# Designs tried in a protein design chat: VH-VL binders against C2 domain-containing protein 3 (C2CD3). Part 26

Target 1, 169 residues: C2 domain-containing protein 3 (C2CD3), of Homo sapiens (Human) (q4ac94r1171to1339)
Amino acid sequence: SSGLLDVGLRYRRSPRTAEGVLAARTVSISVQIIRACGLQAAAKALAEREPALQFSATVGVNASVTTHLSFLPQGEQRRTHPVACSFCPEFSHHVEFTCNLVTQHCSGEACFLAELLEFAEVIFAVYHENTKSASDIISIESCKEYLLGVVKVPTKELLIKRSGITGWY
Below, E stands for the ipSAE of ESMFold2; O stands for the ipSAE of OpenDDE; V2 stands for 0.75 times the mean of E and O plus 0.25 times the DockQ between their complexes.

## First folded at step 18 (VH-VL; framework fv_ficlatuzumab)

Design v03 (from u04 with light chain Y92N; at its last look DockQ between E and O 0.43; V2 from the best seeds 0.55)
Fold by ESMFold2, look of step 18:
Structure v03 (fold): chain C 169 residues (1-169), chain A 122 residues (1-122), chain B 107 residues (1-107)
Amino acid sequence: as target 1 above (169 residues)
Amino acid sequence: QVQLVQPGAEVKKPGTSVKLSCKASGYTFTDYYMHWVRQAPGQGLEWIGQINPSGGYTKYNQKFQGRATLTVDKSTSTAYMELSSLRSEDTAVYYCARVPYGYRLFGAFDIWGQGTLLTVSS
Amino acid sequence: DIVMTQSPDSLAMSLGERVTLNCKASQSVSSYVSWYQQKPGQSPKLLIYGASYRATGVPDRFSGSGSATDFTLTISSVQAEDVADYHCQQYNNWPYTFGQGTKLEIK
């Protein structure tokens, strides 16, 4: 479990319209996945238990990142495009999660979201994916993923830091 | 060796509660979600809920909301499922199972305990 | 709740035959489906995840396919050790739900 991931998180309400009315009863959690580094160390550590990774651990991994909010189900996860053969991939990826918020007149429901964010996390999974050709595999429908690392960022600070959370994790 | 160890059986009377244990070994306990699934005799599998051991966030099947409580003890790498107000229809094998982080594998139960048979009868 | 419906409920096959087990979701689950083998008296074992990806150590005769609502598990040449119940599961949305199972026997 090695390496660092450069991310940014923000919590926003819907923008006001020109008529001065709040346009939507939703909240967005914006996630930026900028880049990673230190993936060679993670790949080498994994290759100690998985010899098939020894080549990728020396030349570069095919990295992708999934983003999961702990209070949303699996089907809501998002994924970057892969960055081939690198230990320091640049993703420059933006993800927007839209969450329902009732109007300020229904403060009990707004408090529900705040309670949820107090204990919730944004979870990033960094993984390598082998590429298999039809000529090289027994089953052409299979593709093996290798987890390089997991980054968990608590969301409670989003309630306090209106400008968001950013940095290396 | 990765494994989840559960007690073999528990016998309880209706109206009481039970707290089932699941001891994890051979892996980093906080790197996986822990789930609980039950199987009544001769029946299919039914998901009870999940817990994230690192943050403690839980999600329950609505059917069990208010009766099931999932907890963990990180110091012993042990997950617990407490079920209250037991009824005879709660008689089942109760499994703990882990879910890895990742992409396509995330949500699949890659390792299961052997299960605890809970019998609820007078 | 997303209902997972398996068919057939049971079947008996001769050794070496090709077996196809079906699983239908009541709404789209993308490709977030897993398959489990449960031998008599044992806990379930993961065979397939992501609709079509074979778990480590699972023999090549097991394969999966499908997306959205219709999924299959295929055993290309049934062996005696394959006598078991087979369960599909969706993990697209909470609650996670399982099919009722298909019992595979040898004639």
Scores: ipSAE 0.698, ipTM 0.851, lowest interface PAE 1.2, mean pLDDT 85
Fold by OpenDDE, look of step 18:
Structure v03 (fold): chain C 169 residues (1-169), chain A 122 residues (1-122), chain B 107 residues (1-107)
Amino acid sequence: as target 1 above (169 residues)
Amino acid sequence: QVQLVQPGAEVKKPGTSVKLSCKASGYTFTDYYMHWVRQAPGQGLEWIGQINPSGGYTKYNQKFQGRATLTVDKSTSTAYMELSSLRSEDTAVYYCARVPYGYRLFGAFDIWGQGTLLTVSS
Amino acid sequence: DIVMTQSPDSLAMSLGERVTLNCKASQSVSSYVSWYQQKPGQSPKLLIYGASYRATGVPDRFSGSGSATDFTLTISSVQAEDVADYHCQQYNNWPYTFGQGTKLEIK
């Protein structure tokens, strides 16, 4: 809710010889996650409901950022490495999403990526990883993640801006 | 209290269309995705599609071949699902369900409506 | 589409027994699996998400495990109130798909 995330988005043509005819024509959505700031307020707010976060809300959170394109399923989500003990983490993370230029519309007809991007958004979710809250040290899957905030960046500008989208959100 | 309210039942003839409503309350409507899932009598659940109330983006199960149309009215926090060219096989309980953001959570339905029983019969 | 196959289709257990429900995906869905409880005449209720995370308010006797293709929902000690249909779901790929469900009854 509070804080800012410095990100960059670019639309790049990336023809690929992939799995099938539809996948042969692809583009890449390039995402850069640079840094975040002001995460303490969010951590403190969460700490009101989660006592286990009281310490982290004071000294620093272990922040990671997930990136998701709204028209893709959860399995396509990408995640940064965690930056330990900081309210202003620097990620310097780069990820690319390969997207088919043509997909099937709900009617079965062809749907172009441009049509999707007109109404799509890139979703950034900032999480705190609290290893102390993990009941099972043996299983990574037992680690509890706390959502600090969500940033949504519309992708429609990628269709017209060659330079892409950059800035603090 | 977070809840999704749906009408109890609809009865339609084959070949007609129906528009089901889902009234959301107790939370910020645009902060969650809205999905539609149906369940035929004695059968499992079937995903129909999703809509992002914020931007209006939709994703559909191709099985419905364009028969389903998802919309929202942000002013009333209401989601709609229109299903056209109704068939007897469309007889089912239709649920709206929200999906929150969250690591490993996005895609799971945390709140469900009570469902609307749609009966398609001649 | 990814097919989710649940087993068994139905089972009857005695109170206090350990219950194990299985869900198998036709291809890897990573850990993006959820489990739902649906009591008679009610809408589904989220139990587990991310294969192994309990939703808010879900009793400790419920647990989820698994990854890739094989998933399990376990009730450590079944209670009378646990009589319901249980559904698994994958949300790794479009379209989202559910298992056919497992009916749990008490003897």
Scores: ipSAE 0.486, ipTM 0.857, lowest interface PAE 1.4, mean pLDDT 91
ESMFold2 (binder alone), look of step 18: mean pLDDT 93; pTM 0.951

Design v04 (from v03 with heavy chain V99L; at its last look DockQ between E and O 0.04; V2 from the best seeds 0.00; counts 0 for: pae O 7.8 > 2, placed apart)
Fold by ESMFold2, look of step 18:
Structure v04 (fold): chain C 169 residues (1-169), chain A 122 residues (1-122), chain B 107 residues (1-107)
Amino acid sequence: as target 1 above (169 residues)
Amino acid sequence: QVQLVQPGAEVKKPGTSVKLSCKASGYTFTDYYMHWVRQAPGQGLEWIGQINPSGGYTKYNQKFQGRATLTVDKSTSTAYMELSSLRSEDTAVYYCARLPYGYRLFGAFDIWGQGTLLTVSS
Amino acid sequence: DIVMTQSPDSLAMSLGERVTLNCKASQSVSSYVSWYQQKPGQSPKLLIYGASYRATGVPDRFSGSGSATDFTLTISSVQAEDVADYHCQQYNNWPYTFGQGTKLEIK
């Protein structure tokens, strides 16, 4: 599918936690999800196989974006509020991920966050879900999520550019 | 057609290693996490770990840390799970399973291989 | 690790009866729960994700409910082909964990 997502990523030293004096320090990874565009092509492609999408593919989708850091579990994912009936939604959404500077490596030993960021990704999933049709006409298909696209942004540039990473993807 | 193809069976002696394969087809291999789950005979399911095929990041169940190694070959769309220092209690069916991106679906295994029966005995 | 405890361990039902299977998490998993059906000799098949959403191709007689720690899979009218083991799974945090399973049989 085709489309673009306008995002920004920043790495910054976080304030002291409530725990204060523990050996583990924290940093914040700030994610800004500004807008998307070009979602109609993805919606039309899905509508060829999903009749429930045919109306939305012509008038606009109810888009939301999830954000996942590849080294964090599912419960840490974040989600924008949906933007109704658009193929070029404006989200203007900001999330902060608090991460330990020292964290568990894939082999179990401690490692620094910088080592994880060398190979990690921020993964954005753009999806449609119909919320108003479920209220008016009850259907199983009206509650189903429909994946419009996935955007993966490598985090290794955060090790180099302290000002962050921004742009269309 | 989306599918994960695994060999049917492997027999190994205790103390050796095995490398199990999982061949993916019908989808873009690097767009999905690959997970490994095992099931001892008559028992429940046990998560072994995951690999992100695009960056190679892995996460293991601590129970398997140091014994299990997950790798991928992107050119053949094949995932591998190597298990070392085999014991009789490692006898189980080993499944590969695909994890789709999304919101509510993100974390559920939507496609499973048919499993490889690993038997560890003298 | 988050422990998922299923009940009952096994259940024998007559055709057409309503079946309720339970799964309890040792701590909150939000709604990040899936249910799998595993027929004899087969790999697991996804039935329910996000606690209450049916996977593609799953019959309407299967439904899920619950949040936080208490989850339920309901089969509104049991059919002969529903003979299987049923597993719940949480995906809120690593390691992913499964319940021990519930075996459904027809009387």
Scores: ipSAE 0.667, ipTM 0.844, lowest interface PAE 1.5, mean pLDDT 85
Fold by OpenDDE, look of step 18:
Structure v04 (fold): chain C 169 residues (1-169), chain A 122 residues (1-122), chain B 107 residues (1-107)
Amino acid sequence: as target 1 above (169 residues)
Amino acid sequence: QVQLVQPGAEVKKPGTSVKLSCKASGYTFTDYYMHWVRQAPGQGLEWIGQINPSGGYTKYNQKFQGRATLTVDKSTSTAYMELSSLRSEDTAVYYCARLPYGYRLFGAFDIWGQGTLLTVSS
Amino acid sequence: DIVMTQSPDSLAMSLGERVTLNCKASQSVSSYVSWYQQKPGQSPKLLIYGASYRATGVPDRFSGSGSATDFTLTISSVQAEDVADYHCQQYNNWPYTFGQGTKLEIK
């Protein structure tokens, strides 16, 4: 797979109102998904194995991006809106993940978010949404969308850079 | 005040077609999938299909493939479902319901229209 | 298609009692199950998503549990306003499918 994804990561304090005990013990990891480029090569490569994608590989893909923090449960995964018929989709998508400052290891010991971020990564997966109902497979992941590529961004720099992490990956 | 507004009722003859509307308000229309679900009298819910309002891309229950057509008008924030070759068995309340993009666990419909009662009778 | 089977079809409970509604999938749907409440003459309302997460505004007396094939909606203390049909739904596979529903009444 080929292509690039323009993203931004920032560490923010949750501006939650005084009502929640959680406000004092949580922070927000802000993820911005700006745009992607070079998705045609990925689509063409995929189309070699999946003829149903030949048309999309020529005209444009319907791209969406999933975001997952490696230390959070899979259920916390988020997804952008799909951008239709483009090899260079502009998402302009912003999502915030609420993270506990202190968690517990399986051993019962306290673990600070900073320790997690040192070894964690943000995982982005770019998908093409199938527009034709004729390609139906039972699984949602296989019948509705196809994986074009994956980007992993280490979060360790969030501990050092107050400005966050930005760039093409 | 997020809401989906549907007409109250439609009456059709067998063999004809009907086009039901669903007007969205209170949110960005293109930021949610729109689904259609029906409920026959005294029966459970049945999923018909999905449309992505941003591009008009659709996913259908094979049961309705070829008979149901989902469309949207972004300018009016309105979703449409056309059902052709109507049968008496199509008599049901038809709901539109939105589904969020952003949450993996959210394959659930958080907002529903009030439903349109479609009666198919000779 | 994945078949969702609810049980019981109907039940009548006394106020304040614990209510348990069951939903069984014909095959594993992981945790991608939702529960809806539908009062007479109304559209369905989302109660639970992801098998165990309460939707916004849903009272604490409602809870969901289960994974894979067996799911449960529990009302810890049933109230008069809980009279409704309850529907489970899977969204792990196309097409999305619902149970046949359970009717809850108060004695």
Scores: ipSAE 0.015, ipTM 0.603, lowest interface PAE 7.8, mean pLDDT 87
ESMFold2 (binder alone), look of step 18: mean pLDDT 92; pTM 0.941

Design v05 (from v03 with heavy chain S54N G55S; at its last look DockQ between E and O 0.02; V2 from the best seeds 0.00; counts 0 for: pae O 10.6 > 2, placed apart)
Fold by ESMFold2, look of step 18:
Structure v05 (fold): chain C 169 residues (1-169), chain A 122 residues (1-122), chain B 107 residues (1-107)
Amino acid sequence: as target 1 above (169 residues)
Amino acid sequence: QVQLVQPGAEVKKPGTSVKLSCKASGYTFTDYYMHWVRQAPGQGLEWIGQINPNSGYTKYNQKFQGRATLTVDKSTSTAYMELSSLRSEDTAVYYCARVPYGYRLFGAFDIWGQGTLLTVSS
Amino acid sequence: DIVMTQSPDSLAMSLGERVTLNCKASQSVSSYVSWYQQKPGQSPKLLIYGASYRATGVPDRFSGSGSATDFTLTISSVQAEDVADYHCQQYNNWPYTFGQGTKLEIK
């Protein structure tokens, strides 16, 4: 009936380069995906509608997490390696999103950034991948993904130091 | 059970606007992105934009920037697409389609509405 | 914008033949490609996502392959009900873009 995802978010503004030409302003959003727990309840609930999950809901899921920033296209999402056969995986995953702000309109960068962060989200999707072999293989040939849960964190919280969040559906 | 229901047809004059609806049922409306895609007669599909029904955040195809407005009504699980300054070239079938969260499936349109035929003439 | 170019524009096949439809992206889209079937007067239906994964309820005769720029939809043994337009779509970058479509008919 519940699970937790332990994450850390951090914001860092990169130095500008405006030496007589249009310069890109950049920000870095650092995301740490540390661990999850309580995934068995989610897997069992999903297995009621997805028979292929019956075995995994009993013995453990092969969990992965994707990270998506709502203001970036889908191709910019990042993913952890799967952690095999666990209901409490340890990911210890770190990723940085470097977001180049275009300086061609430069006068409003600070206001634009605050406005962007006020309404955007970081979205974490926790999913299981079914593997047909008995070995634990990190492979994009995995048969099918099964969504276990979604965590959404408003990016306005990056204006305040944040070191951890929890959430599941 | 999962459905996206759209009106069958709309007729509008050039220079006016239209607001098309898309009623979702059979799933949790705020757990999926909603997208809009159009198809002119005898032509291919063209992406208009997307909306996050939870936050209301939108992204538009630049071709429609300034003319298209996507909104949602969470209380009725309904998405709307408004297109202004209509031209005869806007005559097309307009689809709503949902996108699930996930990994490989995230970005694919897994359920489509039946489409609204918009005719812009007169 | 990423241009998705499908080939052929149309083809006619005998029942039971193997059909190969191609889709080429103007730049890498990783594996973020979907394929849709659209029968006359109907909305598109998702067949393949992630270049090679069949959507729920799609018959086993449909398969997809490819990565980066070159993608293929294969129908291993075409049936009468497969008469439709087929569209590829990339979802790697905004704007999302579709190929122009391939029309499949039975001889």
Scores: ipSAE 0.672, ipTM 0.844, lowest interface PAE 1.5, mean pLDDT 83
Fold by OpenDDE, look of step 18:
Parts: C-alpha cells; structure tokens; sequence
Structure v05 (fold): chain C 169 residues (1-169), chain A 122 residues (1-122), chain B 107 residues (1-107)
C-alpha cells in the first residue's frame, strides 16, 4: 500500500541468428528494475502484525523483487538479487522474457502476442527476507519472506510506445 | 580491511568463567550479526549463539542456554562471549564470525576471527 | 537438531583430480547450506553459500550443488593449496549445525 518501484519495460526483437526460424518467431520483453523507495512504511505496517519485522522496519529491509508476465507460466518468474538493509534499494536489474509471437493461449486458435499484451500486465512483488532480527523462531524458512508490496504494470502501452514504459509505480 | 580480532589464548580452571572478546574493524559493527562458534581439538564446528549488535537481541544454542552470555560494546565495536561453569569439555578454539543480511547468505559466516584457544584444566 | 553428515571423513587425492565432498542433512534444509575451507592452523573461510553460490574471491574450480538433504562440494581440479578441512553448515533451522568435516590431503 506504500512505496514506489522504478521500472522500465521495452519491447525488443530477438536477435536474428542465421541458425533458425525460431528466432524470427520470438520477441523479448525487457524488464528493468531500477530502484524502490518508501519501503519503510510498508515494513512498519507489516511489523504491527509481525514482530519479526520490528527491527528491519527500523534499520532497513533486505529487499528483492520478483517479476512475472501475466500470460506466462509461473515457472518463468524471475527474482532480483537482494539488496541488504535499505528502504531505498538500488537493484539495477535487467531481465528479458522470451515471448512467442504466436501462442495457443487463446482456446483453439492461434493467439498473437499483441493480443496478449493488450490485456496483460507485468507483476512485481517486493519481498523482505529476515528471520533473526526480532523473533525467536525454530524454523528460519517459515519466516524468511515477507511481502512488502505488489506492483502491476499494464503492457498495453508497449503496443503504442516504441520507447517503452518507464516510471515509478 | 574487514577483520575480527580475538585474543590468542585463555587458561581457566574448572568451575570458573571466562569472557572472550572479539573486536571488529573495517565495517559498520551494528550492520552485521555476530556469531560465536567453537571447535574442540580434532572436532567439527559447533554453533554457540548469535547477537544483533544493534538491538542486543540474542539467540542461543540450547546446549549453552544459561551458561553462555553474548554481549556487545557498540562504542568499541567489540563483541563478548561469557561462558560460565567451565568444564574440561569446553576446551576448544572459540571463533567469532559475522553474518550479513541477504538472500542465501543470511546465516553464512563470511568473516571469522582468528579464534581464541580456551584451555580448561585443573 | 538437524544433523549434517559429511562423507568421506578423509581423502587423499592427486593434483589435478576432481574432488567430490558430500554433505547430508537429516531433514530438508532447502538451499541454506554453506561450505567452509579451513587450512591447518587457520580459521574457516567461506567458500559456498546458498548451496551453490561462490563467495567473493573463491576460485572457479570450487562449486556447490544440491538441495533439500543432499549437498556436494566439488573441486574440478585439486591444487596443492586446497589441502584443508572442509565443513558444511545448515542455516535453515535453529540451532545452526555443522558437519563433522572432511579432511582433504594431496598424495
């Protein structure tokens, strides 16, 4: 409910390699995760319900961001490297998603990527990892990740803007 | 350079207590967890406990609960481990080691002191 | 407590050989496993964290793999300076626990 994520989305053609027809049938959606800010408010809000976050809400969170295209399988989700102890983490992370120009996502018939992008979104989830700062826990794994926030960016503008989508969300 | 400096050796009698020191330098003392690990001669490593130098929060191996006490002096960037009711089985090299925050690294000891040899003998 | 069991207890290898050290957890520790190198008379040094990530400054010949209960440290081509004790550690559950160690020697 609080905080902002600075991101960039670009539609890119896959490099044409002499080796195959497959390269011509795919494109790349480039996602840039630059930085986040205002994560302290999110952490404090969570700390009211989760004592394990009390310390982190004061000194800084260990933030990472997951990225997922809504029309791709969950297995295609990617995650940034974590940035330690910051409420304004600088990620400077780049990830590319290979997308088929034609898919079978539309029931029975060929579905073009453009049709998918018109209604698709890129989903960013910001997580904090901390298990030892405040609470006595038996299992570290059970308390490792806390969702600080979710950002959803519509991809429809990629169909219109050649420069891509950039900004704070 | 980042380093943890410990005294070389301590000799104690059974039933007494010892307070080992670990001086940190080259980094912000309060930004890393400090752990204590010991190694008996010819044996593996044994985790004793953790302290957050900033908050003072501690976590102990239950094996040492009530007998080990972890403290810090932020003004001198020094961590301490006091072990009471010493017995011969406590003879070991005692290491301090820091743990950074972060995915997959959180819980790993990236910097170690040179260790203090504690000998408990009559 | 989670028991970490290393194998073998010791091994002697020739220079340039591939070395494989194993570590088994009594229960799943996910990927929260670290490996340490401890040379004679020295403190342990972090080699691998998160089961498969090399620490800064660690030579490429060292690699880690595994998940859940079975973990492996591999030295692709053992060097003379690799003579040491190697320790695995889990940090998925309290208390943190180490293996008993593996001693690596050169023939």
Amino acid sequence: as target 1 above (169 residues)
Amino acid sequence: QVQLVQPGAEVKKPGTSVKLSCKASGYTFTDYYMHWVRQAPGQGLEWIGQINPNSGYTKYNQKFQGRATLTVDKSTSTAYMELSSLRSEDTAVYYCARVPYGYRLFGAFDIWGQGTLLTVSS
Amino acid sequence: DIVMTQSPDSLAMSLGERVTLNCKASQSVSSYVSWYQQKPGQSPKLLIYGASYRATGVPDRFSGSGSATDFTLTISSVQAEDVADYHCQQYNNWPYTFGQGTKLEIK
Scores: ipSAE 0.006, ipTM 0.594, lowest interface PAE 10.6, mean pLDDT 87
ESMFold2 (binder alone), look of step 18: mean pLDDT 93; pTM 0.949

## First folded at step 19 (VH-VL; framework fv_ficlatuzumab)

Design w01 (from u04 with light chain Y92H; at its last look DockQ between E and O 0.05; V2 from the best seeds 0.00; counts 0 for: pae O 9.3 > 2, placed apart)
Fold by OpenDDE, look of step 19:
Structure w01 (fold): chain C 169 residues (1-169), chain A 122 residues (1-122), chain B 107 residues (1-107)
Amino acid sequence: as target 1 above (169 residues)
Amino acid sequence: QVQLVQPGAEVKKPGTSVKLSCKASGYTFTDYYMHWVRQAPGQGLEWIGQINPSGGYTKYNQKFQGRATLTVDKSTSTAYMELSSLRSEDTAVYYCARVPYGYRLFGAFDIWGQGTLLTVSS
Amino acid sequence: DIVMTQSPDSLAMSLGERVTLNCKASQSVSSYVSWYQQKPGQSPKLLIYGASYRATGVPDRFSGSGSATDFTLTISSVQAEDVADYHCQQYHNWPYTFGQGTKLEIK
């Protein structure tokens, strides 16, 4: 499906004295998720397989965006607040990822962050939250969230400039 | 002062449900993840799940899937954990604990509630 | 699930001695390990995060080290107030998991 996700990525050196949790051996990757548009096409496509989305595909989706750096573990994933009933949600969301300057590769070898960033990607996933399933205690997570699309942006590009993306898969 | 306040104790029968509260103060409630962890008597800690207070998105330990429900009330800066189909094995101290956004690489549970003792017995 | 195994289960040390607590992960967790101190009747307190960083207010006698699978919490000179259970935790993968804990006592 086609759409637009307006995002910004900044690389800056830590520390954050206010938080008191960052060391001199770290950097911060700042991600801004500004807005999305064109979500109706994705919702309609998904509604063909998920009848529960027929209504939302017509009136608007409850959109949230997850952000993950490919070289960070699963627990580092972040999520925006949901924007209700819109195909063009504005998130104005800011999140920072703290990264070590030196880390361990999956092979067990030490590597520098710069090496990781050269080949890494930021993974954005746009979800619709079905509020009608909020009372379903048995499977809240599986029934409540619907993936609308995924966008992967190379970090090497984002380190050069702020970047917006015009599509997702 | 940053603080997470929990009720002292709850007593429940097997098969029933309980909803535990965790009131946050001294910080912006929506700037931190809220986690729930329990500890059976004389045992280690067990992670139950996470909720994003800003949006309500949750992540659960599969062990508690279908039984645990995490919610928040932003207006009162209160997090809730409901646990259904209670069993004697659910007897434990239940903690809420916050985790900073974006700092998990260097952060964990930096602030804890004092815990609520849940006793499940016939 | 990633299993965190602490050793020893318990130990008794004399005041001023060096204490070493170990935590082993069943698979690599990089440096995504935290240590907590839990005194009797209290909630856990964060000591170490990122395997080797002291939390705010934590005395210098506490230090953490390790990477991948083997982690260590060290108390350079144990004090009476250090009597507690110590827990390690990984936050590399879901679900987050803790060790079984180590009980530290003073002789």
Scores: ipSAE 0.013, ipTM 0.590, lowest interface PAE 9.3, mean pLDDT 85
Fold by ESMFold2, look of step 19:
Structure w01 (fold): chain C 169 residues (1-169), chain A 122 residues (1-122), chain B 107 residues (1-107)
Amino acid sequence: as target 1 above (169 residues)
Amino acid sequence: QVQLVQPGAEVKKPGTSVKLSCKASGYTFTDYYMHWVRQAPGQGLEWIGQINPSGGYTKYNQKFQGRATLTVDKSTSTAYMELSSLRSEDTAVYYCARVPYGYRLFGAFDIWGQGTLLTVSS
Amino acid sequence: DIVMTQSPDSLAMSLGERVTLNCKASQSVSSYVSWYQQKPGQSPKLLIYGASYRATGVPDRFSGSGSATDFTLTISSVQAEDVADYHCQQYHNWPYTFGQGTKLEIK
């Protein structure tokens, strides 16, 4: 509830290939995951039910962010590298999703990507993961992910704003 | 207590439709994807589709395209699956199951409903 | 569709024995595999996610391993309450698919 994530999103056409004969009908959705802040409150709230989080909730979390588009499957998700021991991590991470201009609708009919973006979301999950040492093989719990927060940004604004969407969420 | 509550059984005739419910409690409904999975008697599990309760986007297994419709009611934390043009081969237990956001856990079904037995017979 | 093939289809084990269940994907699913335990008349219960991470509340005797196409679920010392069907599932790409299941019984 009290954490924030600083992100940027842009929508642009993919360049034509050097061959130029049959240009791919694809676009790129660029996602920048810049930084987060205010993670201590989320960590402390979780630590009330998760004893393994109590130390990190006082000294700093090892934060990572995953991002996915609601209309793409799990295998298309992207992840930042973790930033150790911080409640205000800087990620400076950039990912691109390559999407077809014409996509299949849930009912089986084809539709343009722009129509799909009207109802879709870019979703960010901020999570903590304990640092695993090689000697922790007996303690599987040390590798567990702990969800600190979720940010959902509707993609429909990308249809209007060619310069993109940026800010704290 | 986190739980997904489903009615125990439904009986329908071929050619009709059914709308199955799944009531969520003990967690924030829009913070998890909801999926539907069925299991015919003595058989394996079969994924029907998913819905993102926040934005409403749905994805269906192609086998069920045009017959299955997933919806949610955020005010009651209830998910629904409607299946039309029922056939006897649709006789199965229908489960709702949730998927958390995250990394390695994202896509795994961490909590399942108890299932609704749908019997399709004349 | 990604086909998940489990082996064996069934097995009977003595109490305390080590059990290994196999699951093979028809193409790479990275580490996006989960394992479920389903006791007779009950819904499935998550045991393992991400190929090797034990879900909360799952006994230490359950472990998972594998990547890409070959995955295993191991029960280090089988208990009477472990009698169930076991399912693997890939969640790398749509449609999500399950293996046909392995039935575990005690001799």
Scores: ipSAE 0.717, ipTM 0.864, lowest interface PAE 1.1, mean pLDDT 85
ESMFold2 (binder alone), look of step 19: mean pLDDT 93; pTM 0.948

